VHH binders against q9ybd5. Designs and how they scored, part 1

No score or structure here was measured in a lab: all are predicted.

Target 1, 159 residues: q9ybd5
Amino acid sequence: MEGEGLLVRKIRSGVVIDHIPPGRAFTMLKALGLLPPRGYRWRIAVVINAESSKLGRKDILKIEGYKPRQRDLEVLGIIAPGATFNVIEDYKVVEKVKLKLPEESQGVLRCPNPTCITRKEREKAVSKMVLVSQDPPAYRCVYCGTTVMGDEIHDLISP
Positions, changes and structure headers below are counted from each chain's first letter, unless a header gives other numbers; antibody chains are not in Kabat numbers.
F, E and O stand for the ipSAE by ESMFold2-Fast, ESMFold2 and OpenDDE, each averaged over both directions (binder to target, target to binder). V2 = 0.75 x the mean of E and O + 0.25 x the DockQ between their complexes.
[cut] stands for letters that were removed.

## First folded at step 1 (VHH)

Design B01 (framework vhh_nb_b201)
Fold by ESMFold2-Fast, scan of step 1:
Structure B01 (fold): chain B 159 residues (1-159), chain A 120 residues (1-120)
Amino acid sequence: as target 1 above (159 residues)
Amino acid sequence: QVQLQESGGGLVQAGGSLRLSCAASGFTFSDYAMGWYRQAPGKEREFVATISSGGSTYYADSVKGRFTISRDNAKNTVYLQMNSLKPEDTAVYYCARDLEYWGSYDFDYWGQGTQVTVSS
């Protein structure tokens, strides 16, 4: 038998990110570089604001054929700590990871301070941020000491 | 209170048929995708079939052509018709509630399971 009435079906292989806080699935796609002007080489399904017994409401993101990188887990953990990252093969969950805020992040978050050495074109310093609070989430630049908190962190994710 | 109750399991000979039922209560059944999973002793729980709220169906390759999932929204029940059973189909079969046909593999609710044993 074949599926009918729906264009989106269960994927045979790829990634399914579940228990995403409502509204953050698009933040994830942007951070993974999957929104225009780049992306779209993957078949992607997005559910926004679905009902959830654990969160009340949740987003779900499915990326068919996608092979995750370690950087992806760090980025996704910054956006949705506590979300569930599922690796799918032959319609089965072969790996399940609960995402978390990384203790430190190098080359992923840019410092918002325009005078920071990591923001100067002539310097070869790579951005490095360390987690200083989980609730609310907060990161501090190791070079200049600037701290960023909450949703502002998402705007600092490098593509 | 959400509840899922499976029934219809039993012992059958290879080549035989069984029909499993899952009675759901405590939620608006017609709004949810429903699925069947199975677990053999010493093995991981594996996907068998799913049906969306709109009636679209999807099957694991191992059961495609032999099993049929269906639903009766008036009776809040999902069914699994199992034909041409093989010894490899021996497992505890679980009913699960999902938000969508294509959705999460983390089902919110599971039934207690029903044993299916296929003799050679």
Scores: ipSAE 0.013, ipTM 0.210, lowest interface PAE 7.9, mean pLDDT 80

Design B02 (framework vhh_nb_b201)
Fold by ESMFold2-Fast, scan of step 1:
Structure B02 (fold): chain B 159 residues (1-159), chain A 119 residues (1-119)
Amino acid sequence: as target 1 above (159 residues)
Amino acid sequence: QVQLQESGGGLVQAGGSLRLSCAASGFTFSDYYMGWYRQAPGKEREFVATITSGGDTYYADSVKGRFTISRDNAKNTVYLQMNSLKPEDTAVYYCAKEYDYSLGEYDYWGQGTQVTVSS
């Protein structure tokens, strides 16, 4: 007897990320540093596993009042390449960006090699990863040459 | 299977009126937001109006005060009443099922209905 979907109002201003692969909206919230208690600054709506004619199923993430940083676009692109990032002002889409895997990522992805210079507290070298494959996605550490592929990349995102 | 079928488009003189209808099937109509979008030649698709499951309405600034969106849940139909039409309103109008707020490429829509406003 219940309806099939979670109904959410349009937001006046902020960010809407659409066409997120199913299950990745929470990965996005974690990566943006918006999980409680920090997320309580913003009104956040999450739709998980909704119907999509293009993807079969999708997530949608709405963050009212949020002002994105450039780092956020890189992080979101790593989590959901192909998703649509919308900036909302006065209920209108004022900017639309199709997210992509960044070709180079600095200070965002942590090298998985525990002996890497970027992992040593005394060195404090900034992590730098370069995209070496898009299908499947793969990044390589510039310092130690360690490569990480596929969904493992999401575990390397620094909050 | 979700199906949306638009009707009511046509040629109308500036200052005139048209009423668009969208017949919906394949889902529990009363539970979803329904909307109208339009696309003119050489332009990107733009939002026109949305009506929530609860009956709240939202409009693009360009149509506010001239267009009215409404729904009839018993008939599984959403309507767009267009008054004081301008040549700038000439476009193909698409009905959209909005599970939530999709903003760009909506998940389901019909083939659209052409509205042409002449002076």
Scores: ipSAE 0.000, ipTM 0.153, lowest interface PAE 11.3, mean pLDDT 79

Design B03 (framework vhh_nb_b201)
Fold by ESMFold2-Fast, scan of step 1:
Structure B03 (fold): chain B 159 residues (1-159), chain A 120 residues (1-120)
Amino acid sequence: as target 1 above (159 residues)
Amino acid sequence: QVQLQESGGGLVQAGGSLRLSCAASGFTFSSYWMGWYRQAPGKEREFVATISTGGYTYYADSVKGRFTISRDNAKNTVYLQMNSLKPEDTAVYYCAADEGYYSEFEYDYWGQGTQVTVSS
C-alpha cells in the first residue's frame, strides 16, 4: 500500500488546489479569508505534507462548493507558483490553471515602507508591485522602489 | 508507450560539475511536470528538483544554489545542471514525469536512472 488510495475524498463541485509546497495550504486559507471564524460555511479538506512525485512533499486544499473570485488566482499564484488550481463540477475538472507569480500585482500586496504614498490613506494611491525575481520570488514597489522577497511577500497580502 | 531515459551520469571529483539529461517520449511533454529524484545506497529515494509546466522550479534544501533544473519542450528533454558536487551527492538519479492533475488522476512515470559518483 505504497501511496495507494485517495488521501481525501472527491468533491462534486468547488475548487481543488494541488501541488502546493509543504505548509502553504494554511497561507492560502488565510489569503482567501477562510481561516476561522470565516470559511466554516464550506467543507474544507486540507492535506499537509503528503507524498508527491513532483515536489517530494505537497499540500492539497479542497474547498467544496466554493466559487473562485478574480483575485483568488493572483494571490494563490504569489503563495504557490506552479500549483494547480482546479474547478470541479459533477466530479470532473472543468477548468485547470497552473498558478504563476504575476508579473505585476495591483491592490494585492501592501508596500512595507511606511513612508510610501500607498501607505498614506489620504493619497488614495493603490499599491502596485512588479516581479523582479522568480527564484527567490521578489517584488518591487513601483512608487518607492522598496523590494520584498521570499516568505515576507506572503505577510503583505491585503485582507 | 511512455519512456524516460536518463544520461550524463558518471564519476567526478568533489567540486566538479555534471549535466544530466532526460529524454522523454510517449506523452505530451509540455503538459507534464518534470523532476529529478535520487537514491543513495541503503537510503530511500529523495526529492532533488522539479520544474512545472509554467517553468517554476523547486529544489531540495541540500542542493539549492548548486543545482539548476531546466526543460526544453521542443526537444522533450529535462536537464539537471549539477555544480559544486559533494561526495554526499553520490546516488542513482531518476527522472520523473507527472501530469499535474487533480490528485486522484495523477500519473507517475520514472526512468531507469543514471549513476553519479562523486569522489572525495
Scores: ipSAE 0.012, ipTM 0.188, lowest interface PAE 9.1, mean pLDDT 81

Design B04 (framework vhh_nb_b201)
Fold by ESMFold2-Fast, scan of step 1:
Order: sequence, then C-alpha cells, then structure tokens
Structure B04 (fold): chain B 159 residues (1-159), chain A 120 residues (1-120)
Amino acid sequence: as target 1 above (159 residues)
Amino acid sequence: QVQLQESGGGLVQAGGSLRLSCAASGSTFSDYDMGWYRQAPGKEREFVATIYSGGSTYYADSVKGRFTISRDNAKNTVYLQMNSLKPEDTAVYYCATDWYDSTGYEHDYWGQGTQVTVSS
C-alpha cells in the first residue's frame, strides 16, 4: 500500500483539494476565509509538503462539511492551477475538477496601483482583471492597464 | 489495480508529429483520470496533459495548442497526439492514472515510459 492520502482522517462530506503546490494550502485557507482566528466552524485537515509521485511534493487540504461557493473554484484556481478539487458526499467522490487560471476575474483580485479608480474608497468600480499569460501567470487591470505576475497575484486576492 | 504500457515513441524531425498510445489492463479503465508526463535527462518529471474520466482535458502551457490528449474507453487506451514537435520535447514520456477514493487517497499507476527524440 501507498503511504499517501491516509495521513489524515477520512471525511464523510465536504471538499478535498489535492496536488496543491507546497505551501499553498495556507494561501487557500486565507483566501477561503478559514485562516485563524476564523475557520473553526469546519473540521479542517491540512498536510504540508507531503510526498507526491506527480509533483515530487504537495499539500493536501480537507474541509469536512464545507460547501463551496461560486467564487471558491475561481480563487483556488488562481492559487493552485493544476490542483485537483474533489467534492465528497457519503464518503464518495461525486465531483472532480482540475483547477485552472480563470481567463477573467471580477471582484476577486484588487489592482496594486494605488491611483487606479478601483482602489479609490469613494468610487464604486469593481475590480476586473484579464489573464494575459499562463506561464508565468499574469493578470492585467482592465481599468488602468497595470499588470501583476506570479506569486504577487496571491497577495491581491480580496478577503 | 491497473497496469499501463506506452508505445509510439521514436525519432522525428523538428516540426514533425508522433502519436503515443497507452494501453491499460486490470481495473475498469473508464473510471480513471489519465495523464501524460515526461522526463528529459537530468531534469525532474513534468506534467504534460490530463484527460478526466468525464472527457474534459487540461494541458501544460508548454504543449497547449500543439498536443492533444484523447481516450478510447472501448479499447482501454489513452492517446497523446504530438504536433509541431520541438527539440525541447525530447524526453521519456510516461502514462499515469489519477484516482481518488472517498478518503482522498491517491492511487497512481505509472507505465514504463516511451522515448521521444526530436532532432534539429
């Protein structure tokens, strides 16, 4: 038997995100609003830097009882394109999705340009960014043209 | 339990095409997500393409638009059609499964690999 995937307890229902690049499970918890002091509504198991035949090393995130929101797959895809998202019901995988970078993102990523109209507190413009490169990942603000690349994108995810 | 066997590798000139096949035996093939990976000498193994049991696909950026993954569940076979080949595509290509049970347990099976060499 393999020593992978039995590192933590089985879950009856919820989500299991596998093949997460090492360290990104914490970024996912933050983006989902589950990083402390929040998140204790659900039973959460996280494995960091585990052995993986596909990636060499991976994180795994299990959130029992969690029902994903519309924005969650988009946000998780920005953080870990290529990771596997599993929906668990009655101890069975009922849905499996390979996460990917969304081509367009509205209200999820904030523009890093402090003079952008989407950054002004008295304006109500919703941020909108478009994918301009997949490797490395890069997004461009529709309003001011500012581009952001790589790991810096994760710092721009709205809480 | 699944056993995988790749075929179709060989020597090809830059700009040419090859089609790789991966024959599966053992368990119910149609239940597995299938993928292709490659490893060049002195480099780590890298992801190439995945096809899910439901038929949707996902590609590495380096091959997107040039490679196409497909499957034939009646023949228990997954294919990788490689077009517009470049010398940097030279590697041993591996077929692999990707299956999870209700616990999130990963059941990966790997083939022995097939060599692809792109000259010029």
Scores: ipSAE 0.013, ipTM 0.211, lowest interface PAE 7.8, mean pLDDT 79

Design B05 (framework vhh_nb_b201)
Fold by ESMFold2-Fast, scan of step 1:
Structure B05 (fold): chain B 159 residues (1-159), chain A 121 residues (1-121)
Amino acid sequence: as target 1 above (159 residues)
Amino acid sequence: QVQLQESGGGLVQAGGSLRLSCAASGFTFDDYAMGWYRQAPGKEREFVATISSGGYTYYADSVKGRFTISRDNAKNTVYLQMNSLKPEDTAVYYCARVDYEWSGDYYEDYWGQGTQVTVSS
């Protein structure tokens, strides 16, 4: 046994997300709506805190049969900028995307300010955030100017 | 018990051709990608070609246009057709079962014993 091949089951189709910062794989599953009782339709493999020459340690997430949704790259980029998103078809990687913090995010992040117009049911304003810093990550609400930073951003991801 | 058995190696003159075969047993052959690798004296083992379960092929730059990988799922066999052989192709050629790599690429988990290919000038 020279490597991880004996621990890995190949997939015909689906997605593999590699180079995830340690602990973020569960945050991804939650954001994608795949934590039980959801996710029954897909076979999911999660590796937590594996060794990585690039990152020191990493998580890996494999979702067999999963077809990426339009918002997925944006949401996953917020959780793990720099991670690699791989689309698998017929046992080969057909698309590789390096995830990044989106410059703008609409309808994905909830403003934490309870007086914000986007928090009021009667007002039909859709949440809109703009990226103001990459390290640490920071987003600013375009409606009320409230800024959220770092790991706090993950708590604001809409289900 | 996964077993991979190579055959078809031998001595050939530069410019000649050889066809290698790898007979697989002990697993559901159709579900796995298969690959060919080689190791020359004093060198590390290097990738030559892979074929996915769906028939998609990938080649090392040094063999593109000269080598062709193929499979026969009914016979649980993968082949490497080697044309326009060069002395630089002299190596022990290994068949491998290829599983999914964590980064979305293929990863070898079982190897055959190898078959010697010698190309004289």
Scores: ipSAE 0.000, ipTM 0.126, lowest interface PAE 10.2, mean pLDDT 79

Design B06 (framework vhh_nb_b201)
Fold by ESMFold2-Fast, scan of step 1:
Structure B06 (fold): chain B 159 residues (1-159), chain A 120 residues (1-120)
Amino acid sequence: as target 1 above (159 residues)
Amino acid sequence: QVQLQESGGGLVQAGGSLRLSCAASGFTFSSYEMGWYRQAPGKEREFVATIYSSGSTYYADSVKGRFTISRDNAKNTVYLQMNSLKPEDTAVYYCAAEFTDYYGSELDYWGQGTQVTVSS
């Protein structure tokens, strides 16, 4: 299997995100702040539109040396609910988690209503969104009641 | 050597409950992700629920809140508790053992399926 997989190298430690919907791997890199030219401290491998017996097609994202934060799992779950998040230590998968749409998200999604208190710089209120639908995904702002849904949600992820 | 055997299917009235079991042998059960899929006549096989080696679970939107997946590693068995059954849940239910190797190669084992029929 190693000989067959040498084109996609093993990582000693870090994360491997599998079963990403085609094209969403770059959305993930952008949301994690890992797109060039800034901030690369890690070796990153991206596989786009690969074969998948479960999904037909998938992306795969490998980030060597990366230590995920709680925010990262929420963000990744918003972008690719159902993707598989693997934690790698000493070349072994030590943990597998299926990513999910978080039921509540604080400080991650920006409210699209420009008059919302969370959009006022002086107030410095932290955004708080609650999941109101999974298919399509939809979140509602707890402060002003504005709802965002579908692909628009990805545009609201805070840098 | 590898074997997955589903049981617990049958006929039930709408609003009723069934519990499916899948007994596994021939592999290291605790290392595999276990899932349930279903196929209605004339339809593609669709995902229902999965449970990871970590115990994390994920459900299709159509069954969330009604179905519960669980596993017993000591018994090498995965379960699907199905509540508030609807005629739309009528299908053959398949147990799957899934392991994705480091390179993203999917290594899957499938059971033979068990029929669930929900009458109105």
Scores: ipSAE 0.012, ipTM 0.214, lowest interface PAE 8.2, mean pLDDT 80

Design B07 (framework vhh_nb_b201)
Fold by ESMFold2-Fast, scan of step 1:
Structure B07 (fold): chain B 159 residues (1-159), chain A 125 residues (1-125)
Amino acid sequence: as target 1 above (159 residues)
Amino acid sequence: QVQLQESGGGLVQAGGSLRLSCAASGFTFSSYAMGWYRQAPGKEREFVATITSGGSTYYADSVKGRFTISRDNAKNTVYLQMNSLKPEDTAVYYCARVETEYESGDTYTVEFDYWGQGTQVTVSS
């Protein structure tokens, strides 16, 4: 559809992430490496704390011209499981994905245990976390057994 | 709990008219946008029209000027008035509840979370 009912200007191509929990759009921009000065090559529109029939309140993130990597969907799913990821081509939604917590995450989340083998410079082990709870979200390191949960998970996303 | 029931389909000659109705229950109807989809044999489901809780309407290009969507909040019913019907309009028509009215995107795009059972519309040449 065109024109009416839009909270922000429509885009010709790129991505639109809707139904983001309030305040998490900023977390998404940080995790995607799009905060200035890195993000300046993209046209980005952010709506914070807008009305939502489904969530009560929501954030919305539009990134014009952005072509997502598979890693981006995993990262976004960790930050906002249940959010809607839209791929835009020629002003139309061509793909719509409901984001979810990945069952396992490799090379994305840093183990918070400083003595973990994945944190040692001498050992080049790639981090691997497995989902152990959806609500609240919780991941467990397969190497040292350390569990991280809730909002702390977002601070562990690798740059 | 959410239920949507379509009616009003049938066989009609090209150039004719039909009015579809969708009776809704199990939610606060006046708070939701409502829409119509259609699916022809061998094709994907296609958007037809949406009406917001505030009464704004949006149409697919293929039906603009020929179809009119409307609602009656007192009766918990959404309607699709179809005029100047073409053989290409032959499809099963589904009523749907819109999840949100303030979705962002490249256009006004909405997510539908519940469908009715559908009603067949056949337009003969």
Scores: ipSAE 0.006, ipTM 0.156, lowest interface PAE 9.9, mean pLDDT 79

Design B08 (framework vhh_nb_b201)
Fold by ESMFold2-Fast, scan of step 1:
Structure B08 (fold): chain B 159 residues (1-159), chain A 122 residues (1-122)
Amino acid sequence: as target 1 above (159 residues)
Amino acid sequence: QVQLQESGGGLVQAGGSLRLSCAASGFTFSDYAMGWYRQAPGKEREFVATIYSGGDTYYADSVKGRFTISRDNAKNTVYLQMNSLKPEDTAVYYCAKTEVEYTDSYTYEDYWGQGTQVTVSS
């Protein structure tokens, strides 16, 4: 017995990501390493294809108890630039961040060129990509010059 | 677009009861959480109660046990039954649509009604 209702549907602390383009909430879960069974320790709620005055439709992702890392903001910004990242503490929004494409990404995006020095079996160089276009999104490898664009970028996010 | 229309406010004596109604239109009512907020003169707008699409409810500590939030999906209406009213409950009461299941709104697309005045006399 407990005198009050269960608060498992509420976030005391964690992250709420709003204004996600439709379907990209699952891409975010993959990028954060939260796909089952790995994510099962977290209470995760996903709203798919909700109405949005700004996007027409949107996804919403809620991860209770999750403490975001700096890397998380970079990968989420790559997946959904313009989405709203909310940090929740004591049931209140304590921080709001509009996600954006990072201008530089080190150790996050893997170069797709198999002959790139960052892809060598010796693994002596850490990948480094620089944003060269916002629309469409495009990143260029600083080591070999290979450019990747659009949704292909999502496949290059390192675990 | 989304429209929220509150009604049921008025003047009531301490210890009395009122039932507020909020008629909603412009969205699939049964899919969204609905809430009540209030704002007294000189104070910030504060959370009162939320009811989620699945029927779960959450209340501010100041009203827990006295207020009951409910919904009628067939009528696109959310209600706030207010019992044992106190002078400190005097405020303009606002209906809100939210897309997340929290006590506070976490989206910029939250919609508010124009409010209904509740005045509790001593």
Scores: ipSAE 0.014, ipTM 0.153, lowest interface PAE 8.2, mean pLDDT 79

Design B09 (framework vhh_nb_b201)
Fold by ESMFold2-Fast, scan of step 1:
Structure B09 (fold): chain B 159 residues (1-159), chain A 122 residues (1-122)
Amino acid sequence: as target 1 above (159 residues)
Amino acid sequence: QVQLQESGGGLVQAGGSLRLSCAASGFTFSSYDMGWYRQAPGKEREFVATISSGGSTYYADSVKGRFTISRDNAKNTVYLQMNSLKPEDTAVYYCATEYEIDSSGTYEVDYWGQGTQVTVSS
């Protein structure tokens, strides 16, 4: 339980993602493949719509025991650019990364165009998208030129 | 030079009490959250209690109602009053400085003390 000075309990090791825009913590859990019941391997704490001096409101996601992959930072940056990714060991922050929209993304985002070569089972081409706008976020498929924007990008993330 | 010096550990009978002290130097004590952690033989270090710069406290469930954390900013000292001690409280107790990253409840431990041994006999 939360006590004075803490909204949720401390974790000894794992990851804490802070400054998540309100409502996107669940998008993160989906993208990481941690939606119940699959996430039961880890102890997960989610704070939704908490007060933030920086954002006005924020989500916080704590995943105890989770070992991050490089792909995870890219995926999380697509969902919540500007959020803070903290690696926790022995109750202290040992690594802190400010997430950002990747300039290029390969093998992470599916092209939404069903006629794209990356959607053809026989061709085995790997999806590649390039960032064309920061606000709102927009990515363009290198192979067919299809552009996807805003929240639709999150639906294209492959687990 | 940040320095944390624990004292007050020792051997005590089950049901007894001990008061731990942690004297701090080398930083602006009053602006830091302070915490107590413990490590039993063969076990990982675990959280015990924290006190904010404003005096708010938070306790691990295993010690809630038995332990009390307090601070004296004039003496740059944080205390842990341990009552109704149990054999499972046997551990090395560590003082730590904590910095609240944001009022969201995320914290960073900056500095650890050297530890003080508490042994509770049955």
Scores: ipSAE 0.015, ipTM 0.379, lowest interface PAE 7.0, mean pLDDT 81

Design B10 (framework vhh_nb_b201)
Fold by ESMFold2-Fast, scan of step 1:
Formats: C-alpha cells, structure tokens, sequence
Structure B10 (fold): chain B 159 residues (1-159), chain A 123 residues (1-123)
C-alpha cells in the first residue's frame, strides 16, 4: 500500500536517507565514494531542495542495494547530524535511525595541520578526532590538538 | 490547527504492558502516516513505529515482536500496544504526524508532534 502513485520508484532493498540539509546529499555521495565513476555499481536517486515542514527544505538520498559499513554511518552522521537513515527490506522500511555526530572518529577525518604526524606518508599514525562541540560541530585532533569546525569538517573526510 | 494528544503512559513493572493512545485533530487523519518516537533521559529521540495511511506498519528492531502500532480512522486515534516492557523502554513517548511523499514511499516527514507521555519501567 505504501508508495502507490510514487514519482520515484520504490526499492526492494537498500537505504533511504531523509531530512538531509539542502545540498548535503552530494557531500554524502562524495564521502561514500559513490560519485562517478565509482557510483555506477548502484541505482541512486537524489532529491535536492525538496519542501520539508521540519527543515523548510531537505535533500533525500536513495541507494538501491546498498549495505552500509560501520564507517559509513559515522561519515553520514558527520555530514548530516539529525538526518533520518532508513533501512529498506522487501519494499518496506524495517528500521529508522537518527544520525548523530560521533563522539570519536578514527581514520575518517584527516587532520588539516600539515605538520601533524597523521599527514606524513611514512608514518603509520591513523587520524583520531574527538568531538568538542555539537553546535557548531567541532573536532580536535588527539595527536596535535588542531581543532576543525563547521563545514571545513566535511572537506576532511577521507575517501 | 493540528493537535496531537498522547495518553496511557505511567509506571509499570518489567514484563508488564501499556497501551498508548494519541488523539488527533485539525487535519484529515486518514490521509496521513502516524508514528511513535521516544526519548530517554540524556538520549536522542529515536524511532519506535510507523503506520502508513494505507495501514502498513514498520518497527524499530529494538521493539519488533513486543510493540504493535494500530490506528482507528473513525476515532482519529493511533495506538501503541507495548508488551514485555523492559527498563530500557523507559522514555517519553511522542506521537507524530507524517506526510506521505510522492517522491519517495519509504520515508516520512514528521511535521507535528504531541507533547509526549512518560513511560517508566521499573526493574
């Protein structure tokens, strides 16, 4: 019954991410490694700047057949805290999760400090960031103490 | 004016049951999906259950098999039957109205919320 008369096809399985702040659906696709040429493995639908009573405007991202990795949920939470992550199975929403800023992140965010040991090719140190503010979002590098804030955080997401 | 009013919360022992009700007014109830969310102290608000305008139901994994969402369009009311309650179910439970999307059938924009009803499950 759900989905009768839809303009966008229902998916049998995969994920639908709703309540994404306007413009951040593309940031999500980039961070998940799903922009062309890599994204052709999946059927992806993107709705940009749709009306939302909750947010005024929202993006929606639908990825058919996608099975999220642990890292992916951290990445999505960094990009769009408060967005709704829906798991689809047999054409039904079987789970909804509200995304949130992770308290700690390893190997996901690169330190912007060029002298940090995590930025050196010959070093094995993996970036480790801790959340120091939620509004605005801010993370601090545990190795060198550099703090990154707001939209700059999205530019630091490792592929 | 959209109004959502929850009732039926209270204190129960672990293993007990409660039935929450949400009385809706100010809109054509039968045209909207209805949902339940909950928020425990110090936690984010989390999804519990949704029932679509067509009657399909969806549950969070943590409540599957224990909770049942239902609706009565003649009474403009949505219900949440909660069985086998656990201390972890302690939270304020919120009723929400969701609008079906023509762009996506797997998700809802919940635009109006009730004031919430407290459910406390003692061990």
Amino acid sequence: as target 1 above (159 residues)
Amino acid sequence: QVQLQESGGGLVQAGGSLRLSCAASGFTFSEYAMGWYRQAPGKEREFVATITSGGSTYYADSVKGRFTISRDNAKNTVYLQMNSLKPEDTAVYYCARGEDSLWYGESYDFDYWGQGTQVTVSS
Scores: ipSAE 0.013, ipTM 0.198, lowest interface PAE 8.4, mean pLDDT 81

Design B11 (framework vhh_nb_b201)
Fold by ESMFold2-Fast, scan of step 1:
Structure B11 (fold): chain B 159 residues (1-159), chain A 122 residues (1-122)
Amino acid sequence: as target 1 above (159 residues)
Amino acid sequence: QVQLQESGGGLVQAGGSLRLSCAASGFTFSDYSMGWYRQAPGKEREFVATIDSGGSTYYADSVKGRFTISRDNAKNTVYLQMNSLKPEDTAVYYCAKGSDEYWPSTYEYDYWGQGTQVTVSS
């Protein structure tokens, strides 16, 4: 039968994120606003630290019935560049994206500099970051020039 | 353990047809995407077509409308039906196993067959 031998069952509709670096699936759930108990409306399957012919080890995240938003691809790309994002309809992939670090990110990453104009409540400036390094990942604030690198970037993702 | 064996290649006249087969073993065939690539003399290996575990198909622009990829999960076999063949289709055709259950990108194949030669004469 189709699905026999899989770590978790296939879904009829929703999203499947594969080839996630080990341990990042929970970071993704948090960034999508689905970390329990908030995700209770969705059927979610998580596989952590599984065997992978491509990566050696991987996480897999399946969210049945979920409709992806434009912001989701940017956020997930920041967390797991190189992971595979699949949109599923009737057990078939209708959209497949290899996630990547976005070159620019607006309204997604909060500047950590408390002096930055984007941190002022009365000022209506929207945060904007530009990618300045892929390895290690690094983003620079367009407004104040503050640079953030590596795993610290994940802590700056706006809810 | 994983084995992929192509067959069905040969010499054919321009405008003719060939059906390539790839017999697979050593894994749960129905759970993985499968694809075809080709390599012409003096050129890099190029993508031709792929089919995922759910039956979704994707084709290179150069073969759309002429080639059809299909699979028979009961026989652990993937096929490439090639119609309206052109001399520019001359190449060694390789079967590939995807690293996941959905349509693979060119970066997602983890096993390859030995290849089968297709020669199209003018």
Scores: ipSAE 0.011, ipTM 0.222, lowest interface PAE 9.0, mean pLDDT 81

Design B12 (framework vhh_nb_b201)
Fold by ESMFold2-Fast, scan of step 1:
Structure B12 (fold): chain B 159 residues (1-159), chain A 122 residues (1-122)
Amino acid sequence: as target 1 above (159 residues)
Amino acid sequence: QVQLQESGGGLVQAGGSLRLSCAASGRTFSDYAMGWYRQAPGKEREFVATISSGGDTYYADSVKGRFTISRDNAKNTVYLQMNSLKPEDTAVYYCAAETDYGFYSEGAYDYWGQGTQVTVSS
C-alpha cells in the first residue's frame, strides 16, 4: 500500500472541509442533515482536534460522493467562517472556497422570537437575516429586528 | 520533530532557472504533505506549490506552468524547479510540512524551514 501513514484515506469524489474550528465538524454534519440516521448513504470521515499551525487545532470533514448545494456553502460559512471548502473529482481539488459569513441569509436561519411573523405558520413570510457584526458574529431579523449573536446562531439553522 | 532545511537559492537573471531543495529530518516523511511558500519584503507570506504524500500537486496561478514541485521520499527531500523566473519572483522561499490527512489544504502547515533567498534581477 502506497501512501502509508495517511490518517484518513483520500476520496475519489466529494467534498473536504479543512481548517474547521475544533468541535464544529459535528455542528456541520448536523446542519447538513448528515448525522445518523440520515447520513447513512454517505461515506464520512471526521478528524477532530487535529494539529494546525494556523489554528492550533482543527477539524477536517470528508464526505465521499457528496455534491454541495448553494445552501450548504451559506450554512457552512455561518458555522466556520475562514474554513476551506474543497470539491474533489478524480482525487484532485477542482474547486476551493474560503468560507465566509454571508452578508444576508434567507430561509436558512430561523428567527428566535416566537412572535415574529416568520415564526407564524399562517403567515407567508420567509426568514431573512442580515449580518450586523463579524466579531462577534451577529445577525438581525429583517422583520422583527431581533438580533442573535455568537454560538446561538448555530442553533437557528433550519433543518 | 520534523526539521526542514532549504537550499539552492541565489541570484539569477530574469528568464533564468533555479532548483530549490528542502531536506527533511524526522520520522514518517513519506506521510507528510510538503509545500513551498514565499515572502517578499513588506508582503505577507504567499502560497507557491504543494505536493501530497501520494504525489498530487497544486500550484498558485502566478507560478503555474513555470514551477514544478516534486519529492524524493528515499532522500527525504522536496524540490521546487523554477523556470522562466521574473523579478516579481524575488522573495525568501520557505519549505513547509504537515501530516497528510488524505488531502492537502493550503496555508496550514505544522513545520517550517528557515527560508532561502531568491533574487531575480531585471
Scores: ipSAE 0.013, ipTM 0.257, lowest interface PAE 7.4, mean pLDDT 80

